# Designs tried in a protein design chat: VH-VL binders against e8mgh9r892to1049. Part 1

Scores and structures below are computed, not measured.

Target 1, 158 residues: e8mgh9r892to1049
Amino acid sequence: TNVDSASKSTTNVAKDADVTGTTYAEKDTNYPAKNAVDGKTVMESFWGTKGSENKTDTLNIKFKDGKQKIDDIRLYFYQSSSSQTISGYAEPANYKLEYQKDDGTWAPIADQVRTPNYAGANYNRIQFTPVETTTIRVTFTPQAGMAVGVKEIEAYNT
Positions, changes and structure headers below are counted from each chain's first letter, unless a header gives other numbers; Kabat numbers aren't used for antibody chains.
F stands for the ipSAE by ESMFold2-Fast; E and O both for that by ESMFold2, at different seeds; each is averaged over both directions (binder to target, target to binder). V2 = 0.75 x the mean of E and O + 0.25 x the DockQ between their complexes.
[cut] marks letters that were taken out.

## First folded at step 2 (VH-VL)

Design n01 (framework fv_namilumab)
Fold by ESMFold2-Fast, scan of step 2:
Structure n01 (fold): chain C 158 residues (1-158), chain A 118 residues (1-118), chain B 107 residues (1-107)
Amino acid sequence: as target 1 above (158 residues)
Amino acid sequence: QVQLVQSGAEVKKPGASVKVSCKAFGYTFTDYYLHWVRQAPGQGLEWVGWINPNSGGTNYAQKFQGRVTMTRDTSISTAYMELSRLRSDDTAVYYCARGWYSEAFDIWGQGTMVTVSS
Amino acid sequence: DIQMTQSPSSVSASVGDRVTIACRASQSISRYLNWYQQRPGKAPQLLIYAASSLQSGVPSRFSGSGSGTDFTLTINSLQPEDFATYYCQQSYSTPLTFGGGTKLEIK
């Protein structure tokens, strides 16, 4: 059968998602999880984990329009670059992508192609074999002594 | 149609406080940051700060830190900027503006003239 | 703070002229630069965002270029309604800062 490119979209299905994160509301109330899906990639609009005592911190993104087909996730990280900006933030040492299956269990997103191969200070594009899901989960491992800031997470079917 | 409507002109004495309102129409109030920019007579534009209407989080330029407070009321889609301990050099038109893509200000309020005089 | 410097502070030009305005940032701001037009007694209007993207409804004679520290706004064929003050603005880092403005005057 033919693959129809009209089934593909440049629409960011993560925008305005029902998003929850670990520790953000209690430890850094100025940088709530909603900032990671607000359509902004600016330096001051991010979800922050400063003050977290967790080994890793997680963002759960439940799409606002239910189950979506996706094959492309884009992550934008906040990095403290000068004393004039918010200090103590660096891109994560690593991150893990998972999606929720219909039975409620979590599975790793398979066949990822990451650009760049490491977690980049700002823009990261992850392309993969399409999955259909209502919810994705990103787990971040911070650099030693640093907090993680996520400016935006976007999800597409390209 | 998208627009920002500000409160009317204010005349204040030095040492007083002023509170300017900015009401949003035609878009989801919590989707975009609102910025405040001022312009003294015959001078250029100066950024005062921003508020995230969803969280209530704020960021202020250092020269206004301790004198400015930005708040919002989501039930009426209105943002407020309060400037205290007014000086004569605070005399300016104060604008609210919507932070759009890359925080470009695509929609501006009409401006509120604040005059501080003895 | 990131300082934005505009040059020139004023330009005298005739209808039909090509006019260029320069804007320089004290440090790299990538492409987080916006251009605004302000007519006397009016609020500023967005012309260009992200250094080179034309705002909807703005005439195609306006264009922006540059990245990093050096940026330009070009008006290809000046019209009578273009005589106004122009401001550049960086949105890379807080505090957001504006250039000093360039006043475009009739020759």
Scores: ipSAE 0.008, ipTM 0.514, lowest interface PAE 13.9, mean pLDDT 85

Design n02 (framework fv_namilumab)
Fold by ESMFold2-Fast, scan of step 2:
Structure n02 (fold): chain C 158 residues (1-158), chain A 119 residues (1-119), chain B 107 residues (1-107)
Amino acid sequence: as target 1 above (158 residues)
Amino acid sequence: QVQLVQSGAEVKKPGASVKVSCKAFGYTFTGYYLHWVRQAPGQGLEWVGWINPYSGGTNYAQKFQGRVTMTRDTSISTAYMELSRLRSDDTAVYYCARDSYGLDAFDIWGQGTMVTVSS
Amino acid sequence: DIQMTQSPSSVSASVGDRVTIACRASQSISTYLNWYQQRPGKAPQLLIYAASSLQSGVPSRFSGSGSGTDFTLTINSLQPEDFATYYCQQSYSYPYTFGGGTKLEIK
């Protein structure tokens, strides 16, 4: 029922961004952070936190073309299934969205409207009051005993 | 009106189990995580865990692993917390609370359920 | 686990006073810090989320500040209904953890 969801741009400004993670995903050649911004939402291409000893793990996404105005982020999660897939992955228990301010400090993205209001398996759309930033950060809290897999992160100005 | 309504006080012996309910009113039950927080008499707040009412997924504080089970019944918008092998130091008021993604905070709390464990 | 430390554990004050309560996290939690008020015999109520954002319906005499590890709750002009216990809580990572509480008592 959000009447202001009309798109001003369909360009995903996170595509091919400079991405770093806080765990093995940065070094693991099979599930590196770049898989989260490659434009693919398929099972074969995700960033994974398997083996992390951290309670939370973070992806930092620095936009390729510098400062961008955004009001819409989309997240796609990898999940393990009973088929022949990589085991031990589930959608996160929760995730937090931050943007980098001009002074280099981080602030939470305000006025988020999440669809769904829980971390969904297929995709998650987060709409918010527009921010202008060079870099966003997503911090993931895993479900107990599970790792977090991110297939794709997209960012738009709708 | 958005509210969470909990079941009444319980008195249990050591070794028994208790099951506390939390019924949601005035919002989409499956749209928000529900957390359980306890408070021993005269003490502070302690997080027990959460349940995702949509999926039934749960996350428990390590201290309660193996003794706590959280479930829900979406047909009646009710969440449950069962704590087994009760000890005297489990005596506390147990609260359910709604976690808002926009706030990352507990914006709605149940009235609390007093659980007394004594011989 | 992230340890939350509140100071002071209790404070005595008079109506009209400015009261400041501190909360420290054992590691950086950015601005993922909430403040709750608990009146005797009642459930806690959310006052402030994201370190500095005032919850709808909460009087403007309440304010929060801080980021990283050090946080402050301020009540600018204390009212009779403000005598309660105040808790900080980090929402940065699970397990969620609370400070030990600050009891605000009548002087």
Scores: ipSAE 0.006, ipTM 0.572, lowest interface PAE 11.1, mean pLDDT 85

Design n03 (framework fv_namilumab)
Fold by ESMFold2-Fast, scan of step 2:
Structure n03 (fold): chain C 158 residues (1-158), chain A 119 residues (1-119), chain B 107 residues (1-107)
Amino acid sequence: as target 1 above (158 residues)
Amino acid sequence: QVQLVQSGAEVKKPGASVKVSCKAFGYTFTSYYLHWVRQAPGQGLEWVGWINPKSGGTNYAQKFQGRVTMTRDTSISTAYMELSRLRSDDTAVYYCAREYYDSRAFDIWGQGTMVTVSS
Amino acid sequence: DIQMTQSPSSVSASVGDRVTIACRASQDISNYLNWYQQRPGKAPQLLIYDASNLETGVPSRFSGSGSGTDFTLTINSLQPEDFATYYCQQYDNLPYTFGGGTKLEIK
């Protein structure tokens, strides 16, 4: 039997997740990790890494309701422009997606289809073979001289 | 037929500028970063910089900052690298290469463009 | 900048030999390392990505291993077409940097 596509979860299971970052610009720019899971993609609500001395910065997203089945992650990046007050931010040079296995170890998310296949300035959709997990992490490599701003991360079972 | 095709060899005098083109075939041009890598005769590989073909955003190695400009024209799926104030030690084969998204591996390379700077 | 050091700079070998090439990073780069093969007069070609993953179409006699700062490329049972220069490359941080290359020469 077929199931209507509307029966698939349209719920963003990452919204209001327990989120931690390896760094955030809280001291200087006040852009904490919680901004990446607050449901806002259109305002200056992002997690910022400006001032980070790390080679890469990571967001760990632990779902509020425990183990979830997901097959779709969406990332939105903050990008500085001449019309914005906040400068020095560009989409990352790249990013990696991992999920936490039941034994607590991390594994790469397999069979990714990225749209676009590079880090896009705003919207990025990553579809993959479903995984069941409590926690995902995204590791970002910044462009040289630029900081990474994550406006939102969403996770779905489509 | 995924490939990158570069413009032909150039011979320049010191102080001149050179603009090398790299045209993409067989894939969505804006979906992959493009890098420029050079190799002086008998020497190793040296990264010059990259361009994001969707945004036009660029990143250059410090050594080339102020002399290199990377651009693209999405209507013809072509990227450009312009190097100004040429010196004899800029003599090299210049490659464009496509970056695969996750590995940042250069999975497709252009055939290379020989730039000779002679005095 | 992350410095990549390859050893040896050149190695002479015979068809059928097992050859190992080393690459050392000046700091921890996890597994963010690629290997390329460059035949004389040709553009480099991707051989191995993310330290140990064989690129599609590359013969199984090639393998990569290592993490952190120490990496190796191994060619099991060298073939005539394998006489080329090999480069490691890190992508953990910008600028991307390459090793100095290891030239594989016929003995």
Scores: ipSAE 0.013, ipTM 0.546, lowest interface PAE 8.8, mean pLDDT 85

Design n04 (framework fv_namilumab; at its last look DockQ between E and O 0.78; V2 from the best seeds 0.00; counts 0 for: pae E 6.2 > 2)
Fold by ESMFold2, look of step 3:
Structure n04 (fold): chain C 158 residues (1-158), chain A 119 residues (1-119), chain B 107 residues (1-107)
Amino acid sequence: as target 1 above (158 residues)
Amino acid sequence: QVQLVQSGAEVKKPGASVKVSCKAFGYTFTGHYLHWVRQAPGQGLEWVGWINPNSGDTNYAQKFQGRVTMTRDTSISTAYMELSRLRSDDTAVYYCARVRWGYDAFDIWGQGTMVTVSS
Amino acid sequence: DIQMTQSPSSVSASVGDRVTIACRASQSISSYLNWYQQRPGKAPQLLIYAASSLQSGVPSRFSGSGSGTDFTLTINSLQPEDFATYYCQQSYYTPWTFGGGTKLEIK
């Protein structure tokens, strides 16, 4: 629409965010939460939930530059395969996207259009009605018998 | 028009099985989880389970484990719920419902299928 | 499993009244609380999602509020078509669970 719109659409506001995972998942020293926002989508840089006894696990992403307008989130999942050495990972059965409102409470992100519709291996794009927030969180429900690996979470204003 | 259309009412004897169908119209069938919810006469709503129509993965409420099977045929955009070893307290209206997973709410419901289990 | 406690189980009211229905979760479900209306002999219909957002086509006299464990559905200026049973439902944790329902009857 204009130069300001194009500039905002290319900026990943989640890169190097202040990120935390659920306490159990944070005990995995090989696959810490910071790997989900380090700008790398390669297989060895992911946040992993292997060994978690939680029904779900959550990442909280606080943007480094404060309140941002976003309408586009990109999620990259790790999936184990015979060509890779890290076993027991698959994309989640479901994921929930929430943003933090100004009063500190949480709301689901509205009107999501997901590509693909279900969590796919690697790249997932979620477009939605814009929100202004300092913080998003994503809650993952694993497939039965599998752990969830998150290679990257990106957020944009497109 | 987006809708879910279910098979007609069934009358069964205890010990039998029933298979209820749910056909999707007006949306990409494999793009949404489909849930089954039942309601005994004069009672509230009870969740039975879900199926991912794309993968065929399922999740059942514990009380139905071993008696319920959810399947689908993607070529005709139809999901099925089969309940075996029926007993009188399985008498209920069985609904299929589509999930809008951005909000995770049942935004489209089938019309319901009455299953009556009697001697 | 998350237990959803809905109250009252039944309420009698007149056209024009304001009615409030409560729903409580056994642990936090964030704002993943949905409300459904079920008219006699019909399938449930979505009224409110995400605790407070109205589904398309739902009259503005319906509103929802709450977060965490305590939620309310409010009907302002009750109309004849509002006499139905109302259910809350959490969608934060599987298995998804419903409240016991509130039957709204004409006085």
Scores: ipSAE 0.313, ipTM 0.772, lowest interface PAE 4.4, mean pLDDT 87
Fold by ESMFold2 at other seeds, look of step 5:
Structure n04 (fold): chain C 158 residues (1-158), chain A 119 residues (1-119), chain B 107 residues (1-107)
Amino acid sequence: as target 1 above (158 residues)
Amino acid sequence: QVQLVQSGAEVKKPGASVKVSCKAFGYTFTGHYLHWVRQAPGQGLEWVGWINPNSGDTNYAQKFQGRVTMTRDTSISTAYMELSRLRSDDTAVYYCARVRWGYDAFDIWGQGTMVTVSS
Amino acid sequence: DIQMTQSPSSVSASVGDRVTIACRASQSISSYLNWYQQRPGKAPQLLIYAASSLQSGVPSRFSGSGSGTDFTLTINSLQPEDFATYYCQQSYYTPWTFGGGTKLEIK
């Protein structure tokens, strides 16, 4: 069998994607949705939902290079840890991962293996049965009294 | 092997409280949400709320807010639902159910606990 | 809260028949729609998750379809063990809510 026909990419297809986020922009404009796909996982580069009046908030990520086959999403959450960090952020209580089908409708990504099982501060890896899509979306339910900060979303075909 | 085993049937008077237990077997107890769902005789299913057994966080349907308390004891892999100020319309079978994270469905159900509230 | 409307509330059918059960959400739930089967005196059992994904161990005569607000459960070639009550349930938004149920009865 040809090695190139079996090769997996290590390319993050979500980097510099066309992103839209549901945020309460009037209270904090320093944490735009593009920070979730800029390839940085540092403390100050995140999309934040602080001040949101929504029960959930969503990031919509349209891949720059069109339809991609993916089976692996990496999700990096911001967490407030001391008075020296931006306050009021914790990993979400729940997150939902969906992909857009060719007919424009959305489907949950099935057969997810999450590491860790519950959302962890910083690094979360989600492996799943491959899907082909141009667009993913992630919907976050915050912990009570907290906002959600997303430092990065990555997507791979492993 | 994977199962949820609930405590036995209970008969209560109006105004009393009931505490139903749900013991998990065959899986990592803290790795899945547990929800409570009830069913009045001859009626449909009604969501009561959930507990995250890892953190202890809870979320209750508004109808039960102030009357329900969900807890867990991770040392014995057991969740509890306590319903207070019982009324006759609380007569129902109470189920605990495991949530399969990711697709958010009830993939394992307890056998149910009948709670009868009568004077 | 999201209301789930199930129809019909009851259907009478024979072994070998095809049955279709509808479920409508009061607002879009994407594809976060699950179907359960409940036999008399038993706990519900998961049949279908994510609108169309078949739970492990469920026979292929069961299928689900739909997205957004309108969903369908189809049972092909009914078997004696399929006579039960069926519930749809949304898991998009808390409180999670169930349809009123559809009782499938033998003719």
Scores: ipSAE 0.237, ipTM 0.745, lowest interface PAE 5.0, mean pLDDT 86
Fold by ESMFold2-Fast, scan of step 2:
Structure n04 (fold): chain C 158 residues (1-158), chain A 119 residues (1-119), chain B 107 residues (1-107)
Amino acid sequence: as target 1 above (158 residues)
Amino acid sequence: QVQLVQSGAEVKKPGASVKVSCKAFGYTFTGHYLHWVRQAPGQGLEWVGWINPNSGDTNYAQKFQGRVTMTRDTSISTAYMELSRLRSDDTAVYYCARVRWGYDAFDIWGQGTMVTVSS
Amino acid sequence: DIQMTQSPSSVSASVGDRVTIACRASQSISSYLNWYQQRPGKAPQLLIYAASSLQSGVPSRFSGSGSGTDFTLTINSLQPEDFATYYCQQSYYTPWTFGGGTKLEIK
């Protein structure tokens, strides 16, 4: 009789996902949603919301290999600095994490532990009770007068 | 148990300031945002603002901007709401409430602090 | 600000009745809708979060439904302890606004 342990993976299941965004960036070849799942956390590769008239903007991430078990999401934000050409970007004031249920409806990802517990300028780790889903959604609220830039989103089962 | 305990009732004259405390028990104080909500006698709930106990960052409703200050002391797991230049229509029960991350709901509430402003 | 409208403002009901309370948001809030119960002289208590999820310790006669802009709270078989004021609240966008409340009174 073989008793398997719970499956764990260090694989980023969001990499190269089917991703869509709700802003101008969706149509902008320089700041497309695909930049948020390309495996790069460098300043040249981000999804940007500059020019959006929306109160919030959303990334929908459909995993490449179907339904995945995840308990760890990592977000990397782009922030403008005095030494950069691309201005007007800051980490979001807040963000929401949702997953799509089997019936197609959306539910919040429960009981998150955020490190840091505010939106950090670069790296943010969100750990939670495991969720099985094909698709996650992140909704961003920008800081007043600023746009949101997402360098990368990663998803793991750690 | 997880609990938020607030300071006792206050009676103030118009123009004065009041400082209400909210002490956290049974959880990591810096792990959750705390919001302040008030309720005038016989009226509904009104959001005042929030504080992130970890960073000290705050966000206030526009109506209270310039009159409200939220602070915290992490060494005693206590958050404070100070409201200045009090008016009769600030008479209300003031609640602190903890945010449950993810669902973004107030899962734990303080018992409330009655602030009475009268001439 | 997102405006939350509750209806009715007051409802009179008898033990055993099915009661439904409505809550409407002025714009889409996904499922970030919470329901609170407030008994006289007490702090509000969380009943339902994420539009339809029952808080631990809350009786199963309470249920929530809806998404986007239209939400409902249902009490399937009203009990004496359920006579209280109920508030909906959105937590989708700051400020986190509340509905005006629905007072549930005994007939």
Scores: ipSAE 0.665, ipTM 0.869, lowest interface PAE 1.7, mean pLDDT 89
ESMFold2 (binder alone), look of step 3: mean pLDDT 94; pTM 0.952
ESMFold2 at other seeds, look of step 3: ipSAE 0.209; ipTM 0.734
ESMFold2-Fast, scan of step 4: ipSAE 0.007; ipTM 0.566
ESMFold2, look of step 5: ipSAE 0.070; ipTM 0.704
ESMFold2 (binder alone), look of step 5: mean pLDDT 94; pTM 0.953

Design n05 (framework fv_namilumab)
Fold by ESMFold2-Fast, scan of step 2:
Structure n05 (fold): chain C 158 residues (1-158), chain A 121 residues (1-121), chain B 107 residues (1-107)
Amino acid sequence: as target 1 above (158 residues)
Amino acid sequence: QVQLVQSGAEVKKPGASVKVSCKAFGYTFTAYYLHWVRQAPGQGLEWVGWINPNTGGTNYAQKFQGRVTMTRDTSISTAYMELSRLRSDDTAVYYCARSLYYGSGDAFDIWGQGTMVTVSS
Amino acid sequence: DIQMTQSPSSVSASVGDRVTIACRASQTISSYLNWYQQRPGKAPQLLIYGASSLQSGVPSRFSGSGSGTDFTLTINSLQPEDFATYYCQQSYSTPYTFGGGTKLEIK
């Protein structure tokens, strides 16, 4: 019997999550952290780190329905390539994924298989050994001279 | 009336420090970033840095790192820029300016009147 | 640092003339470009933000265009109060940088 997507959950458990970030984007911008979990991958809805003084910026995503089993995270980055759209945002140079343990501490997500194997301009899929957690954290390192734009973060048990 | 009012002119010796104030009127002080921009006599504009009055967070141009400190006092809606170890080439009019965020970047929509800082021996 | 170059450094014009001022960035800044006017002895004033958006209260004779590295400020039918120095400024990345200025002088 071939395993296919119909026999697995396709529910995005990150949708409408309780999300917080580390940048002024959370307070002083029209591109707030909630845009990264609103179910939209359009250019008009993203979280932006423009104006951040931090070397790296982080999003904490607390699932709406509590503890979830996940093995698949999908990241969609905003890249401005048009003079008529919001500019200065690009995919990060790299990113790291962590999950919150029951004792409240953070641990790296192990055994990641990334497609592509570095940060792609639009779509990134990360598959890993299943973890059970209430909250995931993504830390972004920006490209030199650019802010990070995140259109959407999805989490699945596939 | 929305305005930024700066402290008066200063004359300093090389090696001294200067602290310029910028008091905000007519808007919510913590809702907008404040920038400092200087202009040497007969020259163009040079960005020094910004402060977020809500958090106290700052960002300084590399040229001024280690010599400039930006602070604020939210109880009196006033921002400060202190520049230390003054040199003659620091002689300039120093402006504070409010940042308007338009979704595609910052623009300086309200400016203080400027503070002339003269550094001479 | 992003270098901003303005041309010309000065221009002589008469009331009623159409004047254009150019601004060039050393690297792509998309539309993160503002224009300011500075009259003698005064603080600068914002004219245009985001390359082409006219600031509230600024006369419609002012317009901005361009994207990427090349930008233009245009003044249609120059008025006496328009004789001033004009600066472009990028807000794409810190440090924010200004052009060298263009002095608009009466002919």
Scores: ipSAE 0.005, ipTM 0.499, lowest interface PAE 15.4, mean pLDDT 84

Design n07 (framework fv_namilumab)
Fold by ESMFold2-Fast, scan of step 2:
Structure n07 (fold): chain C 158 residues (1-158), chain A 121 residues (1-121), chain B 107 residues (1-107)
Amino acid sequence: as target 1 above (158 residues)
Amino acid sequence: QVQLVQSGAEVKKPGASVKVSCKAFGYTFTDYWLHWVRQAPGQGLEWVGWINPNSGYTNYAQKFQGRVTMTRDTSISTAYMELSRLRSDDTAVYYCARGGSYEPYYAFDIWGQGTMVTVSS
Amino acid sequence: DIQMTQSPSSVSASVGDRVTIACRASQSISSFLNWYQQRPGKAPQLLIYAASTLQSGVPSRFSGSGSGTDFTLTINSLQPEDFATYYCQQTYSAPYTFGGGTKLEIK
């Protein structure tokens, strides 16, 4: 029952995580992976994949305080709405959630209930059977001709 | 009922433009991509492009780039495909289809009834 | 562009037959493959997505298999309503290309 600036009921264990992305947009303009775990869902603070030559791009999120129990992940996507904002971004066509097992191998997060069931433009909540892990990864498949922007990823034990 | 309802048949002369509408019913219009697919008489299916109704962003097959424009009006849950500088080989049934992620995969699960566009002199 | 090749282009069969249709991609598309059925004068209908997942409401006599570049649609115990044209489609990358179609005809 903790009230916090990052959450209303529980702690976001992904906040300030050791996060790495397979790419990031315009390396000199600061759309790095750290923007996806800064505790803010504001415009222009996002991890961007624009210019990626990869078919899919991945965020690896290693929790700052070691192994955590989680059952709830929240994703906020950046999308371009007009010429005044950064162009060429849309929510991904789809995304995949995995966690790292104790032996270092990756396993899919099972029993996901997604709201919405596809990649929603603004806010996505994914609830699942609790897993205990140090690290999660999200793999994003972009829409054709578009880049993926992640404003924030949060992880909770609700 | 989840359905896509398209505008009626069109007969156009070469050089004209045609604008086909596709109205969505029974679901949240902005939650799924809309694709346009055409089929010439007696021929197979050809993907034309897609629009994301939420963002308005589009992607067109290279063959149609510069001649096709896809738009939407979210207030009436309707998508449009306009094809300009029509030629006789643009004669086809044009379909709209709902596409989205069934995680991790696309599926064109709901299709409009099709709009016959005939281009003849 | 990813090219999709279907074989055969047509097949003649009788009610009760087992029919297989092949689809080959010019490069690996993982399991991003859909199968559609189209009856004359009607819009296509989704049968299978993700190479092997049956769409809700589609009869269990339809099944899909394969991954990477080689895919198969199987119709076990053909019914009269199954005489139609079948198309595969890749959704791995745009343009989302279709195979040339396989027309299933009454023997």
Scores: ipSAE 0.000, ipTM 0.505, lowest interface PAE 13.0, mean pLDDT 84

Design n08 (framework fv_namilumab)
Fold by ESMFold2-Fast, scan of step 2:
Structure n08 (fold): chain C 158 residues (1-158), chain A 122 residues (1-122), chain B 107 residues (1-107)
Amino acid sequence: as target 1 above (158 residues)
Amino acid sequence: QVQLVQSGAEVKKPGASVKVSCKAFGYTFTGYYLHWVRQAPGQGLEWVGWINPSSGGTNYAQKFQGRVTMTRDTSISTAYMELSRLRSDDTAVYYCARELTGYSYGYAFDIWGQGTMVTVSS
Amino acid sequence: DIQMTQSPSSVSASVGDRVTIACRASQSIGSYLNWYQQRPGKAPQLLIYTASSLQSGVPSRFSGSGSGTDFTLTINSLQPEDFATYYCQQSYTTPRTFGGGTKLEIK
């Protein structure tokens, strides 16, 4: 279409998104889903799943400005360390990326190139064939005995 | 004593730039986000943006995008807010404020600087 | 941006009165609402965080309630030092946004 000339951008379209986590992760916890889209990659600002009874936990990110063209997602994970007071967090064993189609159903993001090709301790960049969508979903599988902490999720059209 | 101390009042002409400083005392400067909030005479509070002193990362309110720059110097625990191409409606008291982290503290601003009056007049 | 609406914009009251100030968000913000008090010529100071938690050092006559879109600040048995302007603030998203303020003045 004539409006399909959206330029490549360094704008993080996930910032300030309408974000929801698993119901338990947001209930009576200090680490709500909002922390994953607030523009902060610091240790004190993360979405945490400690205490979740779910086998996997999910973040739904609905872009604030509606439908966006994206080809680059960046994930920053929280990990417990001796310098922090919060224990029991490690990067997920793996994660899955999906986008919402116009009919409301979910589809896998195809043609992913992950750097690194496993879940990295802190920083993960996922590049793929451009997708137009209003909402992305990331599903995290925790390591055995550990909770998942997401410091930030970013989405770009690079 | 935990406190934020700001630079003194400034009087500027339209089109000029102003740089306000905010020095942190009594806590780990890189452990907390700093926000900038302004208040025009007789008006309410308006959020300008925040800086992460650890990374130098920033986020600015849309209306100030392109005119505001936030920086910090970790060696002297000082944050800066520079506002360019000043207009008369930028006349306000500018505050820096420390954000408590985490849901349990509502990301509330628990410590505020004393404010810096910036007057823009011809 | 999330719009925060306070009502009333001003209220006249007497020492000993119970005063209620309302704050409404244009969309659900959970409990990410904070209340600040500002005396003339002074910086704002934190009163209540996470909708209902009283900041240390703040008198117990102040209380907050609400969740989602509707929030209330209550001052029981108003004291002379309480005559100030009160602001609500959402911290659910960036940009952070403030209500327009409620000026509490002597009747």
Scores: ipSAE 0.000, ipTM 0.514, lowest interface PAE 14.7, mean pLDDT 85

